VHH binders against F-box protein At1g48060. Designs and how they scored, part 8

Target 1, 365 residues: F-box protein At1g48060, of Arabidopsis thaliana (Mouse-ear cress) (q9lnf6)
Amino acid sequence: MKPQEEEEKNENMARKRSKSSSSLSIPLDIATDIFLRLPAKSVVRFSCVAKHWSSITTAPYFTNSFETRPNLLFFFKEADRFFVVTVPKPNRRPNESVSHTSSQILDSYQTPYPKHSCFTIKTESVHGLICFQRGTKPIVWNPTMRKFKPLRKPDKSWESLTVFLGYDPLERTHKVVAMPCDKASDECRILTLGSADQESWRTVKTNYKHHPSRGNRKNNYGPCRCINGVLYYLAEIDRHRLIGKFAFLGHSNVKNSLPMWVLEGEKKGEWSTYNFLPLSHYDRRLEFHFKLIGITNDGELIYVPNTVFKTFEVIYIDPIRKTFSLVKYEGVADKGFRQRNGLGEDKPLRGIQYSPNHVETLLSL

## First folded at step 17 (VHH; from m4 with S31T)

Design k2
Fold by OpenDDE, look of step 18:
Structure k2 (fold): chain B 365 residues (1-365), chain A 122 residues (1-122)
Amino acid sequence: as target 1 above (365 residues)
Amino acid sequence: DVQLVESGGGLVQPGGSLRLSCVASGFTFDTYSMGWVRQAPGKGLEWVSDISYRGDTGYADSVKGRFAISRDNAKNTLYLQMNRLKPEDTAVYYCAAQIEITWEGQWQFDYAGQGTQVTVSS
């Protein structure tokens, strides 16, 4: 049996092995559809696997189409670590005035963060992004992408400034707005995220010199809210406090209260103030341990713990329906969580920041 | 009026023990998390320990395994058992209600006492 026949068999086997890497190239449209249906975490993972998938998931058409349910995001610092947890809002139980339920977390992770980085929270989650301020420099954070983007100082001459994060629904872009807060000014700096010129601040003049409020550092509630592309914030004009066009949710010196300013009547410019407090008739102890942080999109008041020991519980109160829901989130602050994250067993979690109604975005910063 | 009155401080040798007490009045003690903070000479305020209204306890790493916090709600009293004391434990110890920390790292409380001096020295 001639040696020539064995060589041809080996070449044919080698040729057959090379053909089978038919890179099942999923058509772009199909891939897009698949990715739009995946959890954000999965999409991010896939983006790391192949450049072509990354090109899809980073494309504006994809990022703009990617929609998630609003969740509660909270985060805290421990040493040089930044912990981020996402928990779902429980479904309403219409037939129960009082409910106690348990829920699992959706996602949690930690990322290194510089110990010396004192960030001030300036905004709630705005279409999936959160804005911090370090001194005079804004920092934009995408919790989904686990990325921080420090921005340049808006103006070199500004010694004190406030930063707001908005979303322009027409342009479908995030905008960072900076204003001096040490003096009344008619100057704003606006930086559009995702633009080719992300490093440039555009100067915009306002109609009036005003002094925006810095907000209260003690509270997790930002001094600004973006609603339908409009930024509402507290400012002073000629020693008069002006609130944005429709509503402002501000901080009070009263713990566990959320003042809401409502513009009553477009013509009269009269504002009414409403203070929301815990419903003490449910449990008097809750008044001392839970803080009102905001309202869900469904109209429920969200109360969160000030300090977390062994369990993480959130209270949802519907003031209209007079319903009370206590949700225990499993996998947070418990022994398992602490062990997995290298946290001490006997150290309360403190300084927790909360972002209600957080949606995930795949926007690359 | 809200009052927190600390006692039990003093001079002790290294390795010694002290038990601090804090008597609270003027607020609903059993609804508050209570704790201890301390301030050493020339240093900032340091958190030592907390106990929740549920009885959950927390300790700073520096005191873990040496200090034990407890409370008696019937007596409106908070305790801190301090064992194996070190010179580094020398500080004014303050009883505080609802100890929190700002995002910037500043300690805050709803109420705090006047403090009791603990000195650990040979």
Scores: ipSAE 0.745, ipTM 0.902, lowest interface PAE 0.7, mean pLDDT 83
Fold by ESMFold2, look of step 18:
Structure k2 (fold): chain B 365 residues (1-365), chain A 122 residues (1-122)
Amino acid sequence: as target 1 above (365 residues)
Amino acid sequence: DVQLVESGGGLVQPGGSLRLSCVASGFTFDTYSMGWVRQAPGKGLEWVSDISYRGDTGYADSVKGRFAISRDNAKNTLYLQMNRLKPEDTAVYYCAAQIEITWEGQWQFDYAGQGTQVTVSS
């Protein structure tokens, strides 16, 4: 069969199907736009049932365009299951100094408890991905696509390390950065995600020998932030605690030349600090039930419960306007949720992990 | 000086009842979640029950319907009423504040007492 004859017959078949009002006759640009308006779970469902639609929803243009507004992600394990819940950032901005509202969860799911999800440290959500580690093996998680990707160990000789997750907005790639954490070093490993054959770690030298700092149990938040292609993290240089930064922009193919700057030093007191009012200023009863986990992209402090008995509530505080907002999220921790998920009605939810500012992404791992 | 002092343990026959007490001092009792954990001979810690700062209660499946937790904030006292006791309930019972579990499965507390022995046997 000749290519020209096949092309003409395919054009005729497409013309016939368009007259039947079939979705198969929709132009690609219009189909892409329709999919971009659907919830993530709908896009995944359609991608599973049609070869043509799968090519649209996995293309870099589509996955980079799909990202949703930031949400709060929380997850926990119970028995042999791993539960994931997504709640929206509240849309209401009252001028009251104190408010109480209710909202619905956006989504929840459970998956069998994977052996790789038993972690002591995770990164924040960076452009929709989260990185865990178990010992010296990093594991990348896409909560939207419900996929985990274990990575090769950064260095077989390292007995301990800390991983960070960053995103280069110019290259549109995620970077996983690993640093030794039991000794000061000016050497780190970087791995770029988003390539079918990229599993190699590259060695990069930093400007300073340093030791990255661990997270704080009391506040239970991650050790770093990635902002516009720059990773900010707490570090220790010669027993002094400092803020390090690590720029990714345009450096993916550089082996040993990445900068690190120190923004705060305890020795000189060259930094000003801003002290936020404690939670007890707003409501004395809540101080030991809620913990600070981070800040929204709009500048609100986020406090979450340590243990969830019957209701799931989150506190948002605007430290500039000095406002307090408590949001009760319906559809989780209640009788219906527990029955649907095989959870005990009288057993509090514990060991909950949170990731603020989570954006849904369809990026394939 | 933070202290949690348990009392009310003892020897009891199967089917009997005991009421444990825990008197707290040195912290703002009414802002803490409080609870009980136990350790049977030769075993690890087991969560039994807790009660939130606002009175929400939780129970392990093994004690639900038999045990009742309560608190009296005016007396800084936590209680555990234990009914229809079984030999499997034999353990040292510890009063604890802010019971939590790590992802590795280890129990953590802000404060814990020295414990009171409960023995169910004949």
Scores: ipSAE 0.561, ipTM 0.857, lowest interface PAE 1.9, mean pLDDT 73

## First folded at step 18 (VHH; from k2 with T57K)

Design j4
Fold by OpenDDE, look of step 18:
Structure j4 (fold): chain B 365 residues (1-365), chain A 122 residues (1-122)
Amino acid sequence: as target 1 above (365 residues)
Amino acid sequence: DVQLVESGGGLVQPGGSLRLSCVASGFTFDTYSMGWVRQAPGKGLEWVSDISYRGDKGYADSVKGRFAISRDNAKNTLYLQMNRLKPEDTAVYYCAAQIEITWEGQWQFDYAGQGTQVTVSS
């Protein structure tokens, strides 16, 4: 076999090797646009496939631009497992005063959860993040990224503290705010997430010595809301309950009531409290088993079950239109769900926590 | 006034059976999920079983296959059939309405009875 044939074979193999690495380098801008249109779950998956894609999806310009529709997030613990489920809000049916519909879940997953690591929920979903508290230490959770970030104790000397999660729309950053709650103090600690100094608490003095309410462990959400970059929380000053500057959703001992604080006048700073209760026009039995957890962005009251047996149902009530919508979410708590997740068939799901208006974020913690 | 009155407890040998009853009054029984919790000596409160207002049943793993919960709404009565009783089942059993658990793992109820003693001993 003549030496010339071996050289041609080697050149053809070299040419075939050089043609295969046409790394379809999708231009960065095109890749970005594509990823911005994908579900968060898909983006996360792609980020795991290639470093180049990860660099795009983790970049601040991308994470800040990534927007999703608000959904209902709920999660619960079972043994050493943490279950997270995202369900969509159904579209309004304007022509129906009463509707019964079914919907599929958007996403569900489970993660290991140390049984001995019990967290207290302190905040609702704030721009895609949820804040927990374990003792005196905050924990920030990104449900989309399935990541927990334990934070350092804000102050070593604090024996009891409350933690709030806010979002600064100007800086486009999440901020964790910690304050002592056992004693009146004018000190606040603020940690900015995503900063190079993520471990450093900044000290900020407040104008008044106060102690924020820790909230009742029995109730749904921490005593704090972030609205347009402002934290609203209940605090006590000199034994007077002062509602900090903005709308405090007070904890009502009434399981089915949502106190809403409404600012009546810009000038006088007067707040009015409205208690929303279940509308009496739906099945009385439901009133005993559903609790009001919040309001959707489009103005519907969200009622969720206290305990879930075989079916997961949520009620949406528009108080203005006087519409009632019962949504059965398929794939939750049913036989299939239980089997897939290794849950017992005859065990109710309990301790379910809900985050209305949850948006997904790709923020790396 | 809301009342939950348990009965049917007692001393039984291992492998024996008991049937607990709980009679409810003072609230709309048929609109509530009802259940049983128990507290053994020196132990915390343990959930045993629930029955929803729809009749869905739930059981703790420790009692599954041995205990059966039922209700008679016409009589405002909750039942717990306990079979194949074990010494570990020894506890005060409480009838409760709307058994829930906090995120922290604390059991809570809208209403609960005074309890009935169940002792399983040879």
Scores: ipSAE 0.755, ipTM 0.907, lowest interface PAE 0.7, mean pLDDT 83
Fold by ESMFold2, fold request of step 20:
Structure j4 (fold): chain B 365 residues (1-365), chain A 122 residues (1-122)
Amino acid sequence: as target 1 above (365 residues)
Amino acid sequence: DVQLVESGGGLVQPGGSLRLSCVASGFTFDTYSMGWVRQAPGKGLEWVSDISYRGDKGYADSVKGRFAISRDNAKNTLYLQMNRLKPEDTAVYYCAAQIEITWEGQWQFDYAGQGTQVTVSS
């Protein structure tokens, strides 16, 4: 059953339930199973047309169980608008060493962007959420639900900080981590999203005084990765570059419990180094137009354009199989997209931010 | 040492034409997107046009249909043909490589030249 047919079936089912209160209802567990397989867009649509469906799709069990295929999310500003686009990760073709394919975008939308609200650094997408900074104020974003949630400053005395986003798979909660970045420090602040109506930051001391490396806006290369409850980030101690490690796994009734946190450097020999081929190996013209932004869950390197003229392409490279895939995504940057969004037809899209491995989440911020 | 050397500026009457050239050296020209930005007296930088390494062209709304950008990779040269010039086009024109905009809205480039003055006056 294809997604469109599933959406049509479930819409007809919702209409039937909304029109007859005395007819037999679908058991809750069966309705839940149906909705868990739908795209987030369809789930939201059904939640809007029937209260019974809304009670299923907003329940904690449902929102904690809802997962979609990983996508590439990108967004950019133009004038006073904030544009968001999602594109699918292409199917891997292991028998092709070089491929050029086309695909369609999954979704796009725009929203007003306040002229004086400058977001500077973002995290990667972690279980469907992204965190920005506005100065020292973190702002959490759910692109699926199109919601922003500003958080209180982690510390009034910190003049500069970097924010990270993590996920504790045992608690099934997001954690926001803030660290000072203008000086070495052995303390950070952690906030658990959705734990109460109150926002609260707790202080955690680290094993080493350090500071994180800031993200690179030009390359849209995030400062962190959250893998199975462990946050990895770049850090510096005494001019040495290190990979910081911060584990979120575990619950404790002891106040201010210190999760496992290890700052590891290249000189310890505990990490494998891979020297993968540059883009110029595959096509010498690409080196200065595309940037590396991350790696898919399947191990493919993702390269995205800095500036988009008339076509939007993304490059996926499998460094183990030595494969190169260029995907042209239709429905963005073309005349139709530009016209319906009030964008100039001859004006390149610039300042684009990317979040690989994005999944949809129905979490209410 | 990277160099971008602009030429072709000057005084011209409204409605006139000029052709700007930019000769590049010190980098692999054909792998870069190239373009023009301008700065009118007392104003900030304004993007004018660029052309990608593949030949895709972009134009600001203020110059669309009047200006034409082109490149000759064999000569490492970028061109801007400016027709039907208006007094509003008066500015210093800079040749630039890899024109981008920061999230804060500031223009940045990998390389930029010293500029050539274009003055449109009766």
Scores: ipSAE 0.579, ipTM 0.864, lowest interface PAE 1.9, mean pLDDT 75
Fold by OpenDDE, fold request of step 20:
Order: structure tokens, then C-alpha cells, then sequence
Structure j4 (fold): chain B 365 residues (1-365), chain A 122 residues (1-122)
């Protein structure tokens, strides 16, 4: 076999090696567009696969542009585990006065949770972040990224504090606000997340000494609401309850009416009070099993179960249209869910915390 | 007035059985989840079992397979069959309505009885 055939084979092998993996570099713009349309979970996965993708998905322009639909996030503890579940908000059925539907969960995961680390929930979900408090230290949580960031104590001298989470739409930054709650104070500490100086608390003085109200622990609804970059919270000034601009879904002790405060007109800061029918009006049997946690962005009251046995159901009520929707979410608390997560079959899920209108963010903490 | 009255407690040997009863009055029993909590000497409150208004049953790991909860809505009565009792089951058992737990791990209920003593001793 003549020496010439070996040379051609070697040249053909060399030519096959020089097929430069034209890394089909997807243009940045195309890649960005694709990722913006993907579920957050998928984006995170892709970011882990390639540094190039990570550079895109961690860029401020991308993180600021990434938007998801508001969903219901809930979480609970079991032993040393923290379980997080996201379920979709159902589409409105305006023509149906009563509806029963089923839906699948969007996402679920578990993460280690130190048994001795009792976090107190202090905030609602604000642009994809939730803030907890461990003693006098705030903890910021990104459920999408599954990351917790403990913050420094806002003030060394503070023995008791409350934490609020806001979002500045102009700066496109999250801000953690801390105030003492054991005494009336005109001092507020603000920490801006994502800043190079993330560890520094800025002192801001308020016009009045006030005592921020600690939300009722029974309410999954934090004592603060961020609306268009403004924090509304309940506080006491000189023994007078100043209703901070809270959209309060107040549990009125009034059995027959549900008062709701609605911020009317972003510019005027005027609040209107509406009285809606309680859950018992629609179904008396459900009154003791479901609790009101808030209102969806589209104006439906959200009722969630206190304890979950075999089925996870959420009630959505349009108080204006007087529509009742019960949604059963499959894949939560059922046999399959329990098996996959190493949960007992006969142990109810308890202590569930809910975050309505949760959006996902890819923000790195 | 809301009342929950427990009965059926007593002294039993290890491996023995007891049946607790709780009679409810003053509220709509059939619309509530009902359950049992217990408090052993020197210990905190422990959840034992509950039954939903729909009849779903839950058990603490410590009692699973040994205890059985049931209810008779017509009689406004909650039951706890306790089999294969252990010394560790010694506690005051309370009937409770709408047992919940806070995020911080505090047990809460809308109503609770005065309790019945269960003592498991050789």
C-alpha cells in the first residue's frame, strides 16, 4: 500500500481537525431575546452551562428586562428543609360566577434550612425578592436564584427593628429599609441592594418620630407595601394611629364585610375604602380553612389554605364581579409530591407562608 | 359558649390502649378541622393528630401507626384511639379546633379543651 495513501489520510485527518468549531456564537441580541422568553429556571440552567450565557444573564440590562408573570409563591419548613413552590395564577373567567379548575405547579424545590435559624417574614415579594429577619439582622432572599443574603445589623444600638423591602423604579434597585420598633424614632436605615457598598446602611431622617407597627404574625401579608417605589406602612405617632398608605386587606373583625383600602391615583396618594363580601358569603364551610393573603394584580382576592392535607387549593374571588374560582393545584401535597420530597404521607403541610404576585428575578445577591 | 370536653384518659401499662373522646359544643363542629395536641411534663406543646373538615387525617411521626383519629359530626365528637402506648406518650391531651402553627413554630388553635391526663407507666 503506497506511501501516498497514508499522506492523504493524514491530510484529511488534519483537515477534519481544523474544522474550527465555529462556535455558532448566537448574536448577543438574539441570545438576549431568547433568554428573555425563557422561564427563569431555564435561564439559570443555561447560565450554568456556559460562561458566555452567564455574562448575558447577569448583566444589568438583562436582569432589568427580565419579567415574569405574577404568580403565587409559597414556602414551608419541614425539619431542616425549606420547601418552595410556585403556582400559576389562573386566567380569569369573567363569565363564570363559580368555577372549579385544576392547574399544575410551575416550580418546586427544597433547600437546607438551619433548624435554629428562625426567620421572621417581614416583607412581601417585591420585584422577586423577599426579606426576612433573624433577630436584628435582615436576610434577603431570591427564590428564583435560591440564594439568601444576610445583611448586617442596621444599627448596633437597636434592640428591636422592623424591615421593609422596596423597589426604586427609577434606579431599578431594591432597597431594604430598617426602623426601630421598640421606640418612636425618626431614624431610618436604608441599604441599597446591588450596589458596591451593599454593606452600608444609609441613615435617613423622617419628618416625625414614629413607631412602625409590627404586622400581625397571623397575616402572611407583610406590614408594608411597596407601590411605585413608595413604601406604605402602619405606624403610630403620638398614640395616634397614622394609617400609612397601606393597601390594607384588613381582617375586619366585622364578620359581614371585608374592608379593602385601594390607593386611588398614583399621583394624588388618595386612598379609598371598599367593602367586599367575605369568603363566608360564597361558601360558609370554607371560612375557617382559608385565609385572605392579598389581592392579585388584576383585582381578585386570594384565599389560601391554613393547613394542607392531601390537596392544595386556592380560592380567587373577584369582589366586583362576584365570581368565585377554586383552583386545585396538582403536584402539591399529593402522594407524588411527598414522595419526591421525602415528606410523610400522613403529615399535613403547616406553617405555609404565601407571597402573592410574585415575579421572578435573576438578580444576584 | 364554646366548650371542648375531653374524656377517656387514665393510667395504662406500656403496650396498652386508650380511647379519648372530645365533645364539642358552642360552635359548628362539622366545619372545623379538629385535632389533638399533648403536653408532657416539662415539655412544650406537641401536635399529635388532626382531622380536616373533609375527613383527611394527619399524624405526628411519633404516633403514626399507633394512633387513629376519627370524628362523628352527628355527635359533635372527636376520637383518638391510642394503641401500643409508650411511656413517652404520657401527657395531658387536649382536644383542639383548627390547629395551626406559626412560621416561628408556635402552635395555635381557635378552641381547646381542659385536657385529659394520659399516663403510661409500668
Amino acid sequence: as target 1 above (365 residues)
Amino acid sequence: DVQLVESGGGLVQPGGSLRLSCVASGFTFDTYSMGWVRQAPGKGLEWVSDISYRGDKGYADSVKGRFAISRDNAKNTLYLQMNRLKPEDTAVYYCAAQIEITWEGQWQFDYAGQGTQVTVSS
Scores: ipSAE 0.823, ipTM 0.940, lowest interface PAE 0.5, mean pLDDT 86

Design j4
Fold by ESMFold2, fold request of step 20:
Structure j4 (fold): chain B 365 residues (1-365), chain A 122 residues (1-122)
Amino acid sequence: as target 1 above (365 residues)
Amino acid sequence: DVQLVESGGGLVQPGGSLRLSCVASGFTFDTYSMGWVRQAPGKGLEWVSDISYRGDKGYADSVKGRFAISRDNAKNTLYLQMNRLKPEDTAVYYCAAQIEITWEGQWQFDYAGQGTQVTVSS
């Protein structure tokens, strides 16, 4: 191990030993290690069984340390129900250029969904949270904790806006960013999730007047990503399309706490294109039934079905190694799943929304 | 120029049968999922059935067991065999390609025909 890895490991052990001193019946550092290795569903159930376990799993130390590997989240509506399914990213098959495999879903659940409510998906999953937009009101969702948190409108005078979700790795907090999308502006609103004194909207000036490209529901995720504290999104200035960058900054004692915002675009020649083999290269029939929704953290293209009949299949393509992997996921869309959930026997699943690279988080909203 | 032409509608007694056909042109029929939607008088669109590019079939609960969808890719033709018809099946039936639904609950299609009337009446 490198000395830096040994130091980080020792710091984690020290934190765990400190927590264990609050319980004499079971060492807290041992209990914490056990809970950190469990699936989120199990952690939640243990928290419901005993108040002592709940105090461990809700503590800031635990929630900051808990993390699962990235997976694919998808969800859809039927009648007045909201269905959520989580599937794992498949294990890689070294040295196979074409593979067909099977895997099992990790979890599924359903909750009531208010009729006549219209949520839109405006963000990718960012550190376990997803932000919807109902008109100009943002709504934050934690799929792990099965909780929605409506936020107040960023500005009562804005008639149209776009919401983004980001994560500040220095503060270890989520940021919700709102920008007007019906006209160019150099103002945006930022809200930090976390504590009551940090949940008000503040105004931030950007380097240029611009507006983001308006997302629509034909694209599950819209053109934005948050990578290591930098939000990348498409923007427009004077009929020219550009890629905007918004760097999140942690809270600071300096006078200047303004987030760094950078607009980089085609005008400077700072971006290039990469030619990927189209899906039709691998199978011409797939072109109209699978759609590209994003890229895994490992660099694989993810294609998902528009409509799910009796089998749920996902295609992963590594564009560098030129590999094609089709994975059939068991436990969803079959008769058992449909009967358990009160869904029609031969009714395809439609209107499905997908969130790749989703991790589970115990963050309390 | 894409064209979907439905035929086979008409008047039929309750308990009777009809076979709808839809001839497609202007696109690669065998790579599309195809299906039927219907609209009863004074009502919105209702999905009836579709069949994927590889033959997977779906049916609405209201028609399951009575209707059978099929396709003939060599003839670019989609079929709907309708048996044991009920007065509630009275509607205009539309042939459609790539039937989807928006999050807001609106039906969308890549292509749709002009429809054929089916009337079930004593």
Scores: ipSAE 0.557, ipTM 0.854, lowest interface PAE 1.9, mean pLDDT 75
Fold by OpenDDE, fold request of step 20:
Structure j4 (fold): chain B 365 residues (1-365), chain A 122 residues (1-122)
Amino acid sequence: as target 1 above (365 residues)
Amino acid sequence: DVQLVESGGGLVQPGGSLRLSCVASGFTFDTYSMGWVRQAPGKGLEWVSDISYRGDKGYADSVKGRFAISRDNAKNTLYLQMNRLKPEDTAVYYCAAQIEITWEGQWQFDYAGQGTQVTVSS
């Protein structure tokens, strides 16, 4: 066999070996299933590795199917930095009237905060997105994707407006709602996010002329909540503060009770009144240091600190079972956290904003 | 009625020391975080220091290492030891209960005193 035939065989074997890099491409269905089971952070990382993975993770079918457990998201500003922390909801301990537990944070990061940007918080987390307002312009934020999207001003001559973020469960779309806050109006502007078409504001008429009330700044309850596709907010017509499924009717002079209105059923307007024990009933010392921010999906009241010194603690109270759970979260506000993030050791964390029941979304803004 | 009464202010030379006191009445002092804020002429309100109901202490960067906050719950009294005073420390100092800040940067208090003048001048 002539030496030339061996060289051709070796080149053909080398060419055949190069072709048989059967790119073990994970079938799309398997890849999808795997990614749906991964933490959002991991999915995002994988998306950065290969275009193929990115195509999967950015596809509407995937983003719509991606579900995470509700967690507590909170964020605060320090100098020109925006700090974002996610902590898990603890497991319920129904058999313990009082519990003290410790948990690790799920995630934390910092992002640059534009020095000249005063964002007003308008809504809590709505299906993974948070809406801010800068002047008359809405800003939508995806904490998972760490992206901000400034939106155009509503095309109205409103000098003073409020923006709310909602989610339409039927269309599976986020909607930004804008309305004037200085005068009563029966008009609102709605912008649907993620529409392939140029995001445009549309006018929707309301049944009544009204304007959102500027909630008392002390009650960090977002001026608006989205529940099952319906926006609930305080208006001058209705002096009700709504916390998720719960609304607070007026200044009950009853110092020793927590009156809550609960939206019952799917029918709009069915409210029940419940009187729960205030935080002071469990521990009087905590009343002035913690604020109620909402209720978990499983029915626990969430109390979070106004100011954080050395430790970050959250209180979960089952108002029906009268259980008290204090959870200390490790990895935030402690010495290690401060050192890692270049925060002062003796400077309390202040101005913390909380988003209960935050679910992560991979929606690209 | 809730009252916070500050004392101990005055005129001092640069490098001098003062001790401010705040006597609280009309509320459960030991359940509140207490602190000091100050307002210099022509300037906005500035946070100086806090002490939590648990005794945790916080300081603004401008006063860290020079000022020391303390409280005596038995006397319903808040203290601020101010050492190595600088002209920049010249302000009216207010004792306040449950000092908070809004997202927009507005300081909020449940209670605040009338203030005591601190002047640092040569």
Scores: ipSAE 0.834, ipTM 0.946, lowest interface PAE 0.5, mean pLDDT 86
Fold by ESMFold2, fold request of step 20:
Structure j4 (fold): chain B 365 residues (1-365), chain A 122 residues (1-122)
Amino acid sequence: as target 1 above (365 residues)
Amino acid sequence: DVQLVESGGGLVQPGGSLRLSCVASGFTFDTYSMGWVRQAPGKGLEWVSDISYRGDKGYADSVKGRFAISRDNAKNTLYLQMNRLKPEDTAVYYCAAQIEITWEGQWQFDYAGQGTQVTVSS
């Protein structure tokens, strides 16, 4: 087949396919296969337009099979609007110690800023969900499906608490954990999202009375991470700072306590410190405009801008291989983005919140 | 030992011009984003203009087209040219480094000066 004839043949094939598709129904298994290969943004879009497709994309077998890649989610507010942007994490590791590349954003949207949902603390993104607090009331967010779900308060008498979000890989459910943070306690509340018994909080006792750490609201999400059904979080027992562990592995019916293994300086397995090269080692001018927000699942340090003027750049540093990668993301903060979103052309973007390691999920809240 | 010293304020008629200067010391000026915030009598802080370390400029809607920010890294000096001044521009103008806003809406700076008064009135 010659290149010109192949091009003309492809145009004829497109016309023929269109006519054939319009005259016949598409089998369910073929439609499912097509949808599993699309970006989450496209799946959501098609589900909203075609109700037949919505039955496919909301089914448990589809949502559990949907392919996702970790990315960087960020959001900010301006006036009465809430803006959300997703950018891809670079997947190809450079052979060079320093690289500068460009990439496109994956998605962006805006919604009216919910007046009564002003949050002060967020969790990390855990299997596609993020949990916020409005005072002592948890609010679960699915950025992919663009839905917020407020939960009832874990306890009406608690004046101060910290929420954590976890995921039980054996049961494939999200768990919300609330702990008092104004005093040491061995009580916590756990809620399983999407349970058939109408989302209720249950009381679980921990092995130790402790204070969970809240983290820095301004620049970072709370200091916790959920790995393979175990929540790791910073805590304090008798003025000692520790890492707490809270396992979710198939213990939905536990009434009193879950296993907890605490790592501390007095216990075997002493803590080690790791000295990473500062950002200024790679470029002196960047230290005051970028902040460390965490580590990617691949072990890279991720630095993001504090204030975004005309370009959005993210820095990824592999502290073991000592590589530096700066990625400029097209489609955000530029003139086109600002015009499409009604943002001032001359106003920097500020107060940005970031969630690394975000995966897209079609879970319905 | 960081110091930001503003100058160039004063009394001016509506429609007039002023040029504010801010001389910086005690830090590596050319690595910082610099800018101006102002506080009118009885009101909170309002962001006016920024210039990033690489020269990107931002302006509040209330001043764009009338104010021009610039920096001279060799002299560690930040400038704000204010033209066609209005009575509502009356405020104390503060030079600041690394202007940011918290999620709660509070302005924060790495460094800020003591301010210079600008008064626009007949």
Scores: ipSAE 0.560, ipTM 0.855, lowest interface PAE 1.9, mean pLDDT 75

